# VHH binders against Manganese-dependent ADP-ribose/CDP-alcohol diphosphatase: the designs that were tried, part 7

Target 1, 321 residues: Manganese-dependent ADP-ribose/CDP-alcohol diphosphatase, of Oryza sativa subsp. japonica (Rice) (q8h5f8)
Amino acid sequence: MMAVTNGVIHASSREPLFSFGVIADVQYADIPDGRSFLGVPRYYRHSISVLQRAVSTWNKQHNIKFSINFGDIIDGYCPKDKSLWAVQKVLDEFEKFDGPTYHMFGNHCLYNLPRGKLVSLLKMPTDSDRAYYDFSPCPEYRFVVLDAYDFSALGWPRDHPVTAEAMKFLEEKNPNSDKNSPDGLVGVDRRFVMFNGGVGKEQLSWLNDVLQDASARRQNVILCSHLPMDPGSASFAALMWNYDEVMAIVRQYKCVKACFAGHDHKGGHSVDSHGVHHRTLEAALECPPGTSAFGHIEVYPDKLLLVGSDKMADTEMCFEP
Below, E stands for the ipSAE of ESMFold2; O stands for the ipSAE of OpenDDE; V2 stands for 0.75 times the mean of E and O plus 0.25 times the DockQ between their complexes.

## First folded at step 1 (VHH)

Design h3 (framework vhh_7nfr_2; at its last look DockQ between E and O 0.49; V2 from the best seeds 0.00; counts 0 for: pae E 9.7 > 2, grease 30.7 > 24.2)
Fold by OpenDDE, look of step 2:
Structure h3 (fold): chain B 321 residues (1-321), chain A 122 residues (1-122)
Amino acid sequence: as target 1 above (321 residues)
Amino acid sequence: QVQLQESGGGLVQPGGSLRLSCAASGFTFSNYAMSWVRQAPGEGREWVSSISGSGYSTYYADSVKGRFTIARDNVKNTLYLLMDSLKSDDTAVYYCAKVSWDLYSGYEFDYWGQGTQVTVSS
């Protein structure tokens, strides 16, 4: 039992501007329990119970304005003929939350269903079939949800130009016959595997525009992605392909306060050289029966406070003045 | 058809050594990570060790670190587990398992051998 030492979070005497729920990597499937490559148990059926507990908890708190799912609703090993059913089953649980849930998809989602279908099923608030968007729950804050598989070999048709470009990229960056293997890759280069992806040029431009607008409006920005974007916050093999390009844009603006991600399952936290917090969330999938990994974040003008459940570590994220 | 066949198990005294082998066929062996998993009587399956397709990366459970060594011969399509300083608690059926295509997949093992019995007893 890896005792997640929840740091003592000092309760601020101030009421938060708002709070929102967070959960990542439910990866539900109606299959027997399994294990990761590193031998970490995975509880595919139980993961939906974690979600149920999350929703129940959030509803009881009455101050959770919305929730964010950080991808991988169902597992790649979900039988394909049951994919839609499984997705709907999980989504039905999210719908029990007394507020909106903002979704993004992960690699396991893309193993099961095409991008367009996922965008629709997850009800992403986009004006197009794109899978990235922004929203403002209040005038002071803006949330930006990235599609970390915009540039990827996953989720696009095999004959799609993006697929071809991504595969070419992988061929250049990963010499392994199995492009899902980071074997032999060193350091942050381990991120160049097929189950990851990156942000495309158009989305990068969009991100810049959004951040510019947010800055002009004096908004704090929280960035959300399935894939982590800082080497200090996750294993190297879990990083976004072009996290450096994304962060190069982010660093131009002081308005970005934190980046949240899933995918790595273990959880992590770092503060980059510009004072941006990176928090990779613990996976609901890896919770044994009776345990949970979800949380809520209290939002203040000068900090974020993540209050975690059993396996999700509390995290205080103070903004730099 | 994917086939995995373990061998090398047996009776050994505490402090002794064994070498397990797993012969693999029916797939491109070098393209896949492999693992050892053991199951003691009345206990659940316990992950022991994993090795990447090329053999570059190795991983161990804390219970066997420093005592066990996983290795592979991709020319012979064979996985090995060198077990040193064996303890009574190492008594189990040891299974060879093929790792699935995606290293980050939830269900990691898609094929298993029949297992080989390892008994550590004085």
Scores: ipSAE 0.027, ipTM 0.417, lowest interface PAE 4.3, mean pLDDT 92
Fold by ESMFold2, look of step 2:
Structure h3 (fold): chain B 321 residues (1-321), chain A 122 residues (1-122)
Amino acid sequence: as target 1 above (321 residues)
Amino acid sequence: QVQLQESGGGLVQPGGSLRLSCAASGFTFSNYAMSWVRQAPGEGREWVSSISGSGYSTYYADSVKGRFTIARDNVKNTLYLLMDSLKSDDTAVYYCAKVSWDLYSGYEFDYWGQGTQVTVSS
């Protein structure tokens, strides 16, 4: 046992199987601070300091085996001629973490750079411009990272078939001339806005195969997506376009225990009607100077324990193994 | 060319009421959310209220909620702010601002009016 040489052997009867770091919506840009339409302050420059604190904190803790970045590493207001520089600056900070970081992208990333460039820069384990994958950090757990913009009006070339189909979908669902406006839409239909997206048919089929395999192996599955998939954990305008199709697949199995997301900067937590936890992570972008929003998750056979900083709330997510 | 012209400011006693107007031209008014923003002497801008392009959704700063009402007339291309129960802290220049929905951030204030002075004093 390697820990014996350097210190006290921990005698606790309950150790996590592993822990991993989480951060969402850094949305860095080298521009003055601003406010959202609803008057919420946005700290574009300070957000990279939040990331720096996260990485430093994770490095000081043993058993932080990897981290997950829940997308939107740079802000859509980043000047286009600075997009590549800004992405590289944020990635340089992630690379200071002493383990691998698993990335996904969100709408603010896609405003700045083409999908294929982002997949390459973020070193996503994929052969194409699509960005979904799975991995197992231990035999008991499988992580699934969804591409929430697989079907979307963002990140594909203007004349691409996906772009055309997504715009047709939005014309049918959203009567506003400005497709980024949820004005006049009711309930969960408010999600039908151009800055959101969904999971395509091939990805849904792939997800089903992954969950079938994970179920056969008796693994607990954690889903990760930029966009939230439960109305109880996020505002309606933040939801994935076809969260209902994704969750219909999930509910054919018992293996999915939790879904994590970003995008809705306030965060949230719910347990859906089938016992799946949905946790939307608080955004780094909205942290006043000197404050943080990041955390780590301790993984147990029967629960997840999110230990958050400042704005990111501690959350215990118990489930039946 | 976008133009915004505020009016309706003035001197009023505490507890009084005012109705601000903003005449808009040079863009399709009903396509854009609009906001009121105020600035007291020597202070930064303070967001007051916003209204969606259709007028269906309205939003207020906590400091004015329950006292101020934002409205719009998309036929006359006019934005309004109905201000009741005014207090000395409401003294400021009030600006209307055009909000753009965009793919980059969802919101942007891209044009401002000249402003109208509201002074609450006995």
Scores: ipSAE 0.005, ipTM 0.396, lowest interface PAE 9.7, mean pLDDT 87
Fold by ESMFold2-Fast, scan of step 1:
Structure h3 (fold): chain B 321 residues (1-321), chain A 122 residues (1-122)
Amino acid sequence: as target 1 above (321 residues)
Amino acid sequence: QVQLQESGGGLVQPGGSLRLSCAASGFTFSNYAMSWVRQAPGEGREWVSSISGSGYSTYYADSVKGRFTIARDNVKNTLYLLMDSLKSDDTAVYYCAKVSWDLYSGYEFDYWGQGTQVTVSS
């Protein structure tokens, strides 16, 4: 790709500032293979082989500084009494990578394990049981990891106030008796299902503060969330409940360049009306034996380049610095 | 206790038609998506079609699009598969399956029906 500065066409930076690895929806379980509602095969045991190939590939490259796991480390069908073992088995594979991995959790993680245990097991860089955080791998970039289940029906104990509020919210938005069904819901309202969630008010306030600081420091910001936040980047039923509130905060600043997510296994890419890239990553779970879905992202001052394996599509995401 | 009982299979000539039925009990039928899955002789299981709980959304495997129609009757707790223009490669045991909701992050077809044999030959 070519950039233009002062009317002069020139090549973008030839060397990335750094690169980072990405993988989504490993959803490991030691169970027989299954299928999605649309009949897409799901390879619960093979998904760990996809991760093993990802780690091996990242380790062969000198410029991969860290990796990000976009959630759903184990599948909800993993037997409850095997869940700690399964998480540890997957984490042991991430440990073979020659750098840190930044984690978030998804609905399948939360089906099997409480949030406090997951924050601890996934070693989220937080001083509390908070599952949202930020980090800067260099002065020019800031990464913000959102907890997409901060306001959710499944992210907290059944008797927790947040669970009660989230169930009330779902009853208002989704008339189905099974709140995991989007049946009969139209357009983006299909997102109001129990396997999704949203960002609570405290996290929204925190996000605003982080973006204000990043803007003052002239940093480019990359948002990471298990749930997608743009209708163009994913199926409507896969969207974060209050993606519109998150994006309303984002639009007050020019610093956010891209949002990455998992959850919708077919993946997707869109550029919203404010120029923010939204990239949903293809799932490791749905790769037939011998195939993969993982990648690395080369980070430049004026673009991100996702270099994918097999099912994960290469994506160039250009922006104004 | 979930029970799924298939019927309507049989022997037909190529180009013929069959209507499969699945009687469901032991769960709130209208709350669950339902699917038809088939297993051909010597082959693995192949997904054929799915229908949402209300019947609003239907999905089909490429091999059967335009030839098969999935339908349901939520008052009678019955799932249907209307099969037109049958081909020899449609020969299989057809299973009615209850679909667990988790549309985008992990699904399993619960094969609790006994199946019904469809044989397409001259």
Scores: ipSAE 0.031, ipTM 0.470, lowest interface PAE 5.7, mean pLDDT 88
ESMFold2 (binder alone), look of step 2: mean pLDDT 85; pTM 0.854

Design h4 (framework vhh_8fcz_2)
Fold by ESMFold2-Fast, scan of step 1:
Structure h4 (fold): chain B 321 residues (1-321), chain A 122 residues (1-122)
Amino acid sequence: as target 1 above (321 residues)
Amino acid sequence: QVQLVESGGGLVQPGGSLRLSCAASGFTFSSYAMNWVRQPPGKGLEWVSGISWDSGYITYADSVEGRFTIIRDNDKKMVYLQMTSLKTEDTAVYYCAKGLDFWSGYYPEDYEGQGTQVTVSS
């Protein structure tokens, strides 16, 4: 098939239409190295070095059209009075990349900064304080960035109606006194913890409209979310609260080919029963000094190829065009 | 609700020792890592030490390694910080801290108590 990439007509499927950079869970903070509650080492200062290597690598290729940051730009352990400075420091590194970066936020971003401030700082391409949007880098592809904290206990002010509804939801689903604990929950129900969230009704309706339009235009769609949306691609405790509602909309259309996420730092990959690829990206935060977790995705008419560094595994994601 | 009650601080001479205690309630103590953090006068919060739920993994800030020891007693729901060879720069309010979520470190937003003051001076 004939394709146009970077303004040049291309008659071969062996060259990508374009490529884009990916990085997840930088979780920068100017604090000594620490660990997760499971004892996994976390390299808060070194994570910015991972981003610096990513930007340098993307810039050397000159075929990387844009990059996507999959959320958690700073760590919740970052001192609150230093959080703006930490975000700006990380954003300054992204600005050294020769193309635009598309951002989303995660739970660690929201622990330290309110939603409106993050939308502004991350320069989300929205006309409101909405944290979900879409863009098309070429006629053949549509990217949809979801706000995984649209319905959440931590994504809104304490007095907000959504916070009250989300807390009631968690009280019904999770009997633990500490709603951040999945203890005693079985299978996919382990996802009903406060550090996760979901997609609200207005965003679900918006997603349906976007996918209907993309289907009419014969576009391939890539969904991006901080939270994973398939049990095969991540720990159950890392899943979006209503991934099943999002995927019910997706499965009405043939245009969605892949879903990318962060949040579960060990990463993962699955193909669901409808042939949609789910790829959870390995975190930059948990890379020992001298190692990295970032990559770029080569985009073809019939596949995506993730080319990863060190901890981020190469992944080939083939689909029907 | 998560409740953490720190104690054991006081005034001590340089080179001295103190043992801090933290009594925890309101969560499944044995399922979470615990941390000690401190706030020196005029400075932000500084992480000091962490211990996994089972004591299988322990870490320290470079400034305190070899001088401080973190210990937990899951039966008593207690975390301790044994401090030796204290320096004037160790002067701070000390807080114990539970993780922000299942996988994350803690930031003392809603879950820390009043802390315990450590003053190292002649």
Scores: ipSAE 0.014, ipTM 0.340, lowest interface PAE 7.3, mean pLDDT 87

Design h5 (framework vhh_enristomig)
Fold by ESMFold2-Fast, scan of step 1:
Structure h5 (fold): chain B 321 residues (1-321), chain A 119 residues (1-119)
Amino acid sequence: as target 1 above (321 residues)
Amino acid sequence: EVQLLESGGGEVQPGGSLRLSCAASGFTFSIYDISWYRQAPGKQREWVSTITSGGYTNYAESVKGRFTISRDNAKNTLYLQMSSLRAEDTAVYYCAAVLEWLYDEYDYWGQGTLVTVKP
């Protein structure tokens, strides 16, 4: 970006073009606090306080143009008859932010509500029940939000064709009777569990078209997905089923600079062999009372700078423009 | 199919000891973290202890120093050695497995074994 001071034009990679807020895995539910089996506390009610602090912090900053919620707005343990109320409670907190919020699905969202209802409630900028889309906050940048559950066993009726095909896929990849168990699977094959999903053929074709257009317009692209797409940025069992197909399309273009995800609550960061940054965001759900996991990303022509709170680590992501 | 079967519960006097067992089948026991939970009458389930695949243990504050979790990978069995038992330890004790390292979204529970501490 170019800045003018006293009539002098300065090329400015030192000032952000804009910033945007990020938060992942709020997983709100009006239930008592729990623990993971490793003893990691889960603060189902306190997670909304993390979101409230995020919104307050973003509103105090003059350059936060929008925010992105990386999925799992409510927890799967939320009672089904309270799910609509719980989603609305969380959305009411996002509405207090002075800009728009862009949302995506997580597995916990889909356990409790069908995708069409979630697209409507989350106000996804689509003309259908499609949960993938793109937007450009400025001419230099394009954001692409993927539906990581487009091909999945989750969020679809039992008799739906996608459910049948996804279950057949899991039967071929995972020999366990419980398809949520990675038992006996090695390395990246551990990702073939039912709580993950993938990108269908129509979405892959759409992604290729979007990246071709972004490349022609000389835009930098930021990819957003609930599921991580690089083994270096997350546990193997957290990876999107066909991250390799998505990345094969990405690698045909030089425009994609970073991929952001939730789902793996401990977070992570890697740079792949093609120089693409992969950043998995730490979960809001696992913050003790008085602590937080949210941040904002300062967007520059040649880098992204994630400025995190408490559990969310600061991350500098440099690239060639 | 994953199965967890608890045993070893019974009646004991305050200050007494019991050893609970959980027999696991349907998965490679040695590579997974396994936990004990309990549920007292009229209350929600409470986490008691976890042992990781690497043998590291952690405990609820209420049972530290009195309970010891252990595993025998050759027998696919989880144990909970309970000592200095109190009336408040009266509960159904459940074995639970995490079959996934990143996410504990699918919890497998046994049927439970009843422990009654009678004065």
Scores: ipSAE 0.000, ipTM 0.177, lowest interface PAE 13.1, mean pLDDT 86

Design h6 (framework vhh_8ghr_2)
Fold by ESMFold2-Fast, scan of step 1:
Structure h6 (fold): chain B 321 residues (1-321), chain A 120 residues (1-120)
Amino acid sequence: as target 1 above (321 residues)
Amino acid sequence: EVQLVESGGGLVQPGGSLRLSCAASGFTFYSSYSIGWVRRAPGKGEELVARIYPYSGSTSYADSVKGRFTISADISKNTAYLQMNSLRVEDTAVYYCARGWYPDYGLDYWGQGTLVTVSS
């Protein structure tokens, strides 16, 4: 008989190679509770309590080697004059974890703080202001963290060339006067909204080189992005602008086994036509007081097992090694 | 320190026009903040007449001013504007510029206000 938790069957007699913690969309702010555009309650102050429970839980587990924060550390509605304080408050909670945390940007992070400041504050393992990187916790696995706002209207200063190109791109794809509205857009074209972004040409070339190297080393690859990259794993309006270009590179290799993302707060899971798992993580922001959304992922040679709390659903992700 | 400074108020005849300006400092319009114009007439409650999210360009208006007032923002100047056309005696009020956040008209920083008097 197998145990069932959050609707997932748990059965394994083998120990994982390692485990890592996951949390998405903390979006902390010292402001009154709010709602999304669709009316879903948002608990800006309570979200840090979700992170505190996550860190406590990860510290009690053996073999949690690191954690990944899937972006949006503070909310865009955080008072501007308190944004540095708020980021530091959240980072101080991550520092209580008995291991490193790997961070990425979300749209809400970038609303309040410039890119270079965030790379520095988040201690991204880069030798530049680049917000994309990779790491290997063991010889069998490679983690790739993408900068989903590399090509975006909001990821760069207002007068930056990339901002101008991205705004032109949005004007071509989205006829609405409010570029944050997907109204009238059909299917996956609903993703062409200002709060999303994409991966620039230099980063796409870098990704190809990383995957070629990982393939040669016979590593399993896990892609991490703030923005989801499969229509089956998220609302169309939450998808990365050029997820199709990223996935065109991915499908040239067999090494990528899973893509994890935040941004679409209800979460999701799909397996694409090439067998890649796409898991969008449920947001910490939308947990009522006393509830949580975080987890840890047990890593095996032939599968990943996400063990979630409350709103974060347990998910088993099997693949050919 | 966040500050909002209004200008452009004054006396105008019915049917006339005024443009109010709100100069913002201590934060940038390159963010998810909104700028709202709130008015208060003597003996009346506060009314949010117009709101803009400068970065997106999204706008909203109270029914009482829709079609007569236009809100806009110049992101490079960090300044919001309220163009008021076809002014009526009932538009007489102190007009405040305020920074907002979602949800429900949550306004955290207010200017000192500028008086608009519509009288013959």
Scores: ipSAE 0.000, ipTM 0.167, lowest interface PAE 15.9, mean pLDDT 87

Design h7 (framework vhh_etentamig_d1)
Fold by ESMFold2-Fast, scan of step 1:
Structure h7 (fold): chain B 321 residues (1-321), chain A 123 residues (1-123)
Amino acid sequence: as target 1 above (321 residues)
Amino acid sequence: EVQLLESGGGLVQPGGSLRLSCAASGFTFDDYGMSWVRQAPGKGPEWVSGISGSGWSTYYADSVKGRFTISRDNSKNTLYLQMNSLRAEDTAVYYCAKEGLYYGSDLYYMDVRGQGTLVTVSS
């Protein structure tokens, strides 16, 4: 970075504190290419090549300290009996990265594997089957990873109490016989579909405690979730069920500067009314052969700079420190 | 409020042609991609074709590629599907849908206002 002070140009007068890699919605499967409902091509096998290029690119940079995978590591169409193999194949590619990778899961991961197995396979830094955690790569920053399927109709056994309560919630919010259909729902209510989820009461209480601690330590917080939490950053049907409850907690503190998510493959960016940046990352799954969607984020005291490849747009996210 | 109304279905012999229309209202039509989805008797929905808001990009299921053409007239807020060389397996109720959610391989978006339009291909 170049800066000018008193008319003198200083090269690298402001270095990032650190940088980290990002990738979302790899959704690998060893199956023929498919399409979304709107006909967007999906390259199930090529998505691992996008990850391989990401890892190679991150390894060539001296300042990438870790990476974050924003969920949906394999696709729901991956054959069930091949799902463990497919997850391991993708994880083997992340292992080639010279730093640690922090993982979360999405709906497609949970279609094929139970949450406890995924927490173990993805080596989430938790002492339980909880899929939410936090970490600080430096004193000035705290990363909070949410389990967006903590309260959901999928990802728990069919007879589990959470599944029963989530299905009751969906029956109350969505009148369709197919709860994956948002048909007839208006505006943000379109989010009340089975492939989404929300944050349970225990996790909301935990989040409040983490943000209170981060605020006391004067840390900037980056919040990570598979599901988007701002209507301006994603399609309404892609939003976390209770994004409003999560953001109500966030708004009590000034420390949260940005929220990153996957899930809505076209990506997006918004700044909410409280100045929090919401960045939905473009999916690796929808990259034609020879193209990519991944990036790295340079972290500064007063901004984040996302440097993207091909489909992932560069994004500068400035805030008050 | 979004409204979509399909028309143009009917009975046609194998090898014949039909043109389906979808009249859209309640949103800025040219800002959104549109799709055709069909559902055959006793089967789940199948995505058939998609078109970008500008009309520049079109996409087709392999089962209909080269036989069907999707188009739109943004001045009339209307989506079309020209179906040529029809086969018995094309028999289905056809629905139009506004740009929806892109998650993996899930085919569930049907922002449909109406009963769809029935296409029957029989000899």
Scores: ipSAE 0.005, ipTM 0.245, lowest interface PAE 10.0, mean pLDDT 86

Design h8 (framework vhh_7nfr_2)
Fold by ESMFold2-Fast, scan of step 1:
Formats: C-alpha cells, sequence, structure tokens
Structure h8 (fold): chain B 321 residues (1-321), chain A 121 residues (1-121)
C-alpha cells in the first residue's frame, strides 16, 4: 500500500522521524502590488495570506515539530517608519503555529532594520547579535543556520568596518558603477552584486567546528541559508559571494545531506558532485491571490521529502545515511 | 559615470511652494528607485521621500505627508520633489539619492551635490 502526498508516492509502513514547515521570501509590506526588476508581479499584501495558509496547514499536519523561515520577512519597499509594525504583524502570524519557528534574515529584512534589532525580534537562539546558530530536533539530525550577510555591504551600518571591506570587495569584483547590476559579468561571477553577501572568517571556522562535532556524533546535517550555495539550484546572480568556501568546508565531511535557501524566487533543485542536495524554495511574495508557496519536509534516516503547495514543487532528496 | 544634479532650491516664504529637480545620467534611470534626503543646519540626514523604479509607488516621511509629492520622468531621466505649504522646519539642503534596492535607508549608493531650500520670512 502506497500513500500519496502532493503526487509523491511512498510506503505507508515507513513513517518520518519528524517533519518541519518551510516558507521563504514572504516580503510583506502594506503597499500596492508591484513588479520585480525583470517585471515579475509581486503581491506584497497577499504574501501574509500565504503565510496564514502555511500556518493553518502545518497545524493540521501530523508530526510537524517546528518551522523554518528562510528570510526576507518584510520587503525593502516597506516604509521605514512602518518596518517594526510590519515585522511584528508577520511574527504574530508565525506565533499562531503550534511549534517554534527558526528564523534567518535576508537582504530585504536588512534594508529597513539593523542586524541587532532583527536578531532580537526574530528570537534567534544566540548569546549576541550573531545571526548564525545550530540546533538538533532529534539525536540523528543537526540543523545549521548560516548568516549569509555576515560579510556584506548591506548587513551593517554604512560607516561600519565590515561595510567598508564589503564595498571594497564589490569594487574589485564588479566593475559596474551600479553594484546591484551583474551586467557584463560572466557565469558565477554574476553573484558579485550588492544584494548578496557572504560568510565571514569567524563563521567559516565555527561551521567547520560544528560539522566536525556533527560528524563525530554521526548526525545528518541540514544547512539553511537565505542565499543559495550551488550554481545548479539558482540563478548565478542569486548565489552567496563565497559559496565555494562554505562548500569546501562541507565537502570535508559526509554528514551534510542538504542545503536549503530562499532569495531566488523561482526556486530550484540540484545535486552537486558530492551528492549534497541544494533546494531553493519558491517565494511567497510572487504568488497571485488564491495561490501559495510553502511546504513541509518529511525527514527520514536516508531521505528528505519536500511536500509543497501550489508553486512549491514536491522534491525527493535521497542520500546515504 | 553616475551623476545626479539637483536644481530648484531657493528662498521662499512660509506657506510657499518649490519644485526640486534631479537630472540623472550614467545609468539606466528607469531601473532604479530614487529618494530625496535632506539635512537641516546642525542636524543629521533625514529621509524625505522615495519613488519606485516605475513611478507606481511613492513613500513619504510623516513630517511631509500631504505637503510634498515625489515624481519621476523616466523618458527625461529626471526626479522631482514638489513641495507645498513649506514650513521653517523644511529649511535644509535637499539631496537626490539613488537606491539599488527600494525603500531602504541603508543603500543610497550615489548622491547629488544638494540644493539649498530656505524657508523664512
Amino acid sequence: as target 1 above (321 residues)
Amino acid sequence: QVQLQESGGGLVQPGGSLRLSCAASGFTFSSYGMSWVRQAPGEGREWVSSISWSGDYTYYADSVKGRFTIARDNVKNTLYLLMDSLKSDDTAVYYCAREGIFGSDYLYDYWGQGTQVTVSS
């Protein structure tokens, strides 16, 4: 006997260890609908309705233990004087879920609110304004949440030393007068744009230590980042600046099975040369009224099964345990 | 080379009106959000207004809502600020600023030289 969930067939005698909810790029703002730079419609008010449907659906599902918000909780178009209100409005919707939500921030979050305020508002489980952390929902699994804006032009105040270093980095990598333009850049170099960021040296060292520990404990690791880390899973212009440095660390260990991200609103999926799955989640922001993009992931010892709604595609991600 | 050049400032009486212009060159103007930011004597920078790349969405600081109108002409590569019912507190240097990403006070990557607006009797 086979159970069918969103068109994916799996054995009814095999139950997941647990499941968790996923949503990306809500980018809420109380403003009229707009369009992306490339003309894709954006539904700033309707995005919170997508989240409301997600929470309702997760609350009705069996064994949903937590949810993960993959960043960009409010849009950069949100008026500055309404940003705290807008974040709280979205967080109030997450609070209706019958479990904890683990948050990260994206570029649109950081446009309107400082890092320390976001870490506090999003209740990141850290002892400082550090926006990277890890947690284990069971002994067999470890989740690692990266701060993709740790080294960035937009993640810090304009007069901050990190901002100065990141602007210098962009000046060296991107010859355009507009650092948000990838024009004239070839292949993966298109990622060197201001709306992206990277992982700083301290965070890279921390990641190595976490993965070494997870490997010693025989845990499967799921890596979460606002920015995608594989050229096969996203547009080149959406990639983390130093995804190659992150993946060089990951490849020293067999424990990392999947990397999940937002940011590239059309979504994507790839399996890299080392068998790591990369899944970019479709954005809630770009769902026409009456449609959705959210899902839940069923976690097994040897696979992950993403069960998506409407725009979010079902994805089976098999690996050696 | 990105250039932003403001004009239209001057001395005006309280309750008067001014129209500021910002001529943009060296980039695809229609692809970028634009803002007006002011700096009063002895004060820090204050965001005044922003307009999306298309011109469809406009945003205003509470201090200027109902009195100022931001507009753009994407054919002429020009940003405008129409200022009505001017108050002495509106006295400032007004800067035209480009945003690569709209609605942010962190990412004004290019600024004009500014134009002085003085509201006094």
Scores: ipSAE 0.005, ipTM 0.201, lowest interface PAE 10.1, mean pLDDT 87

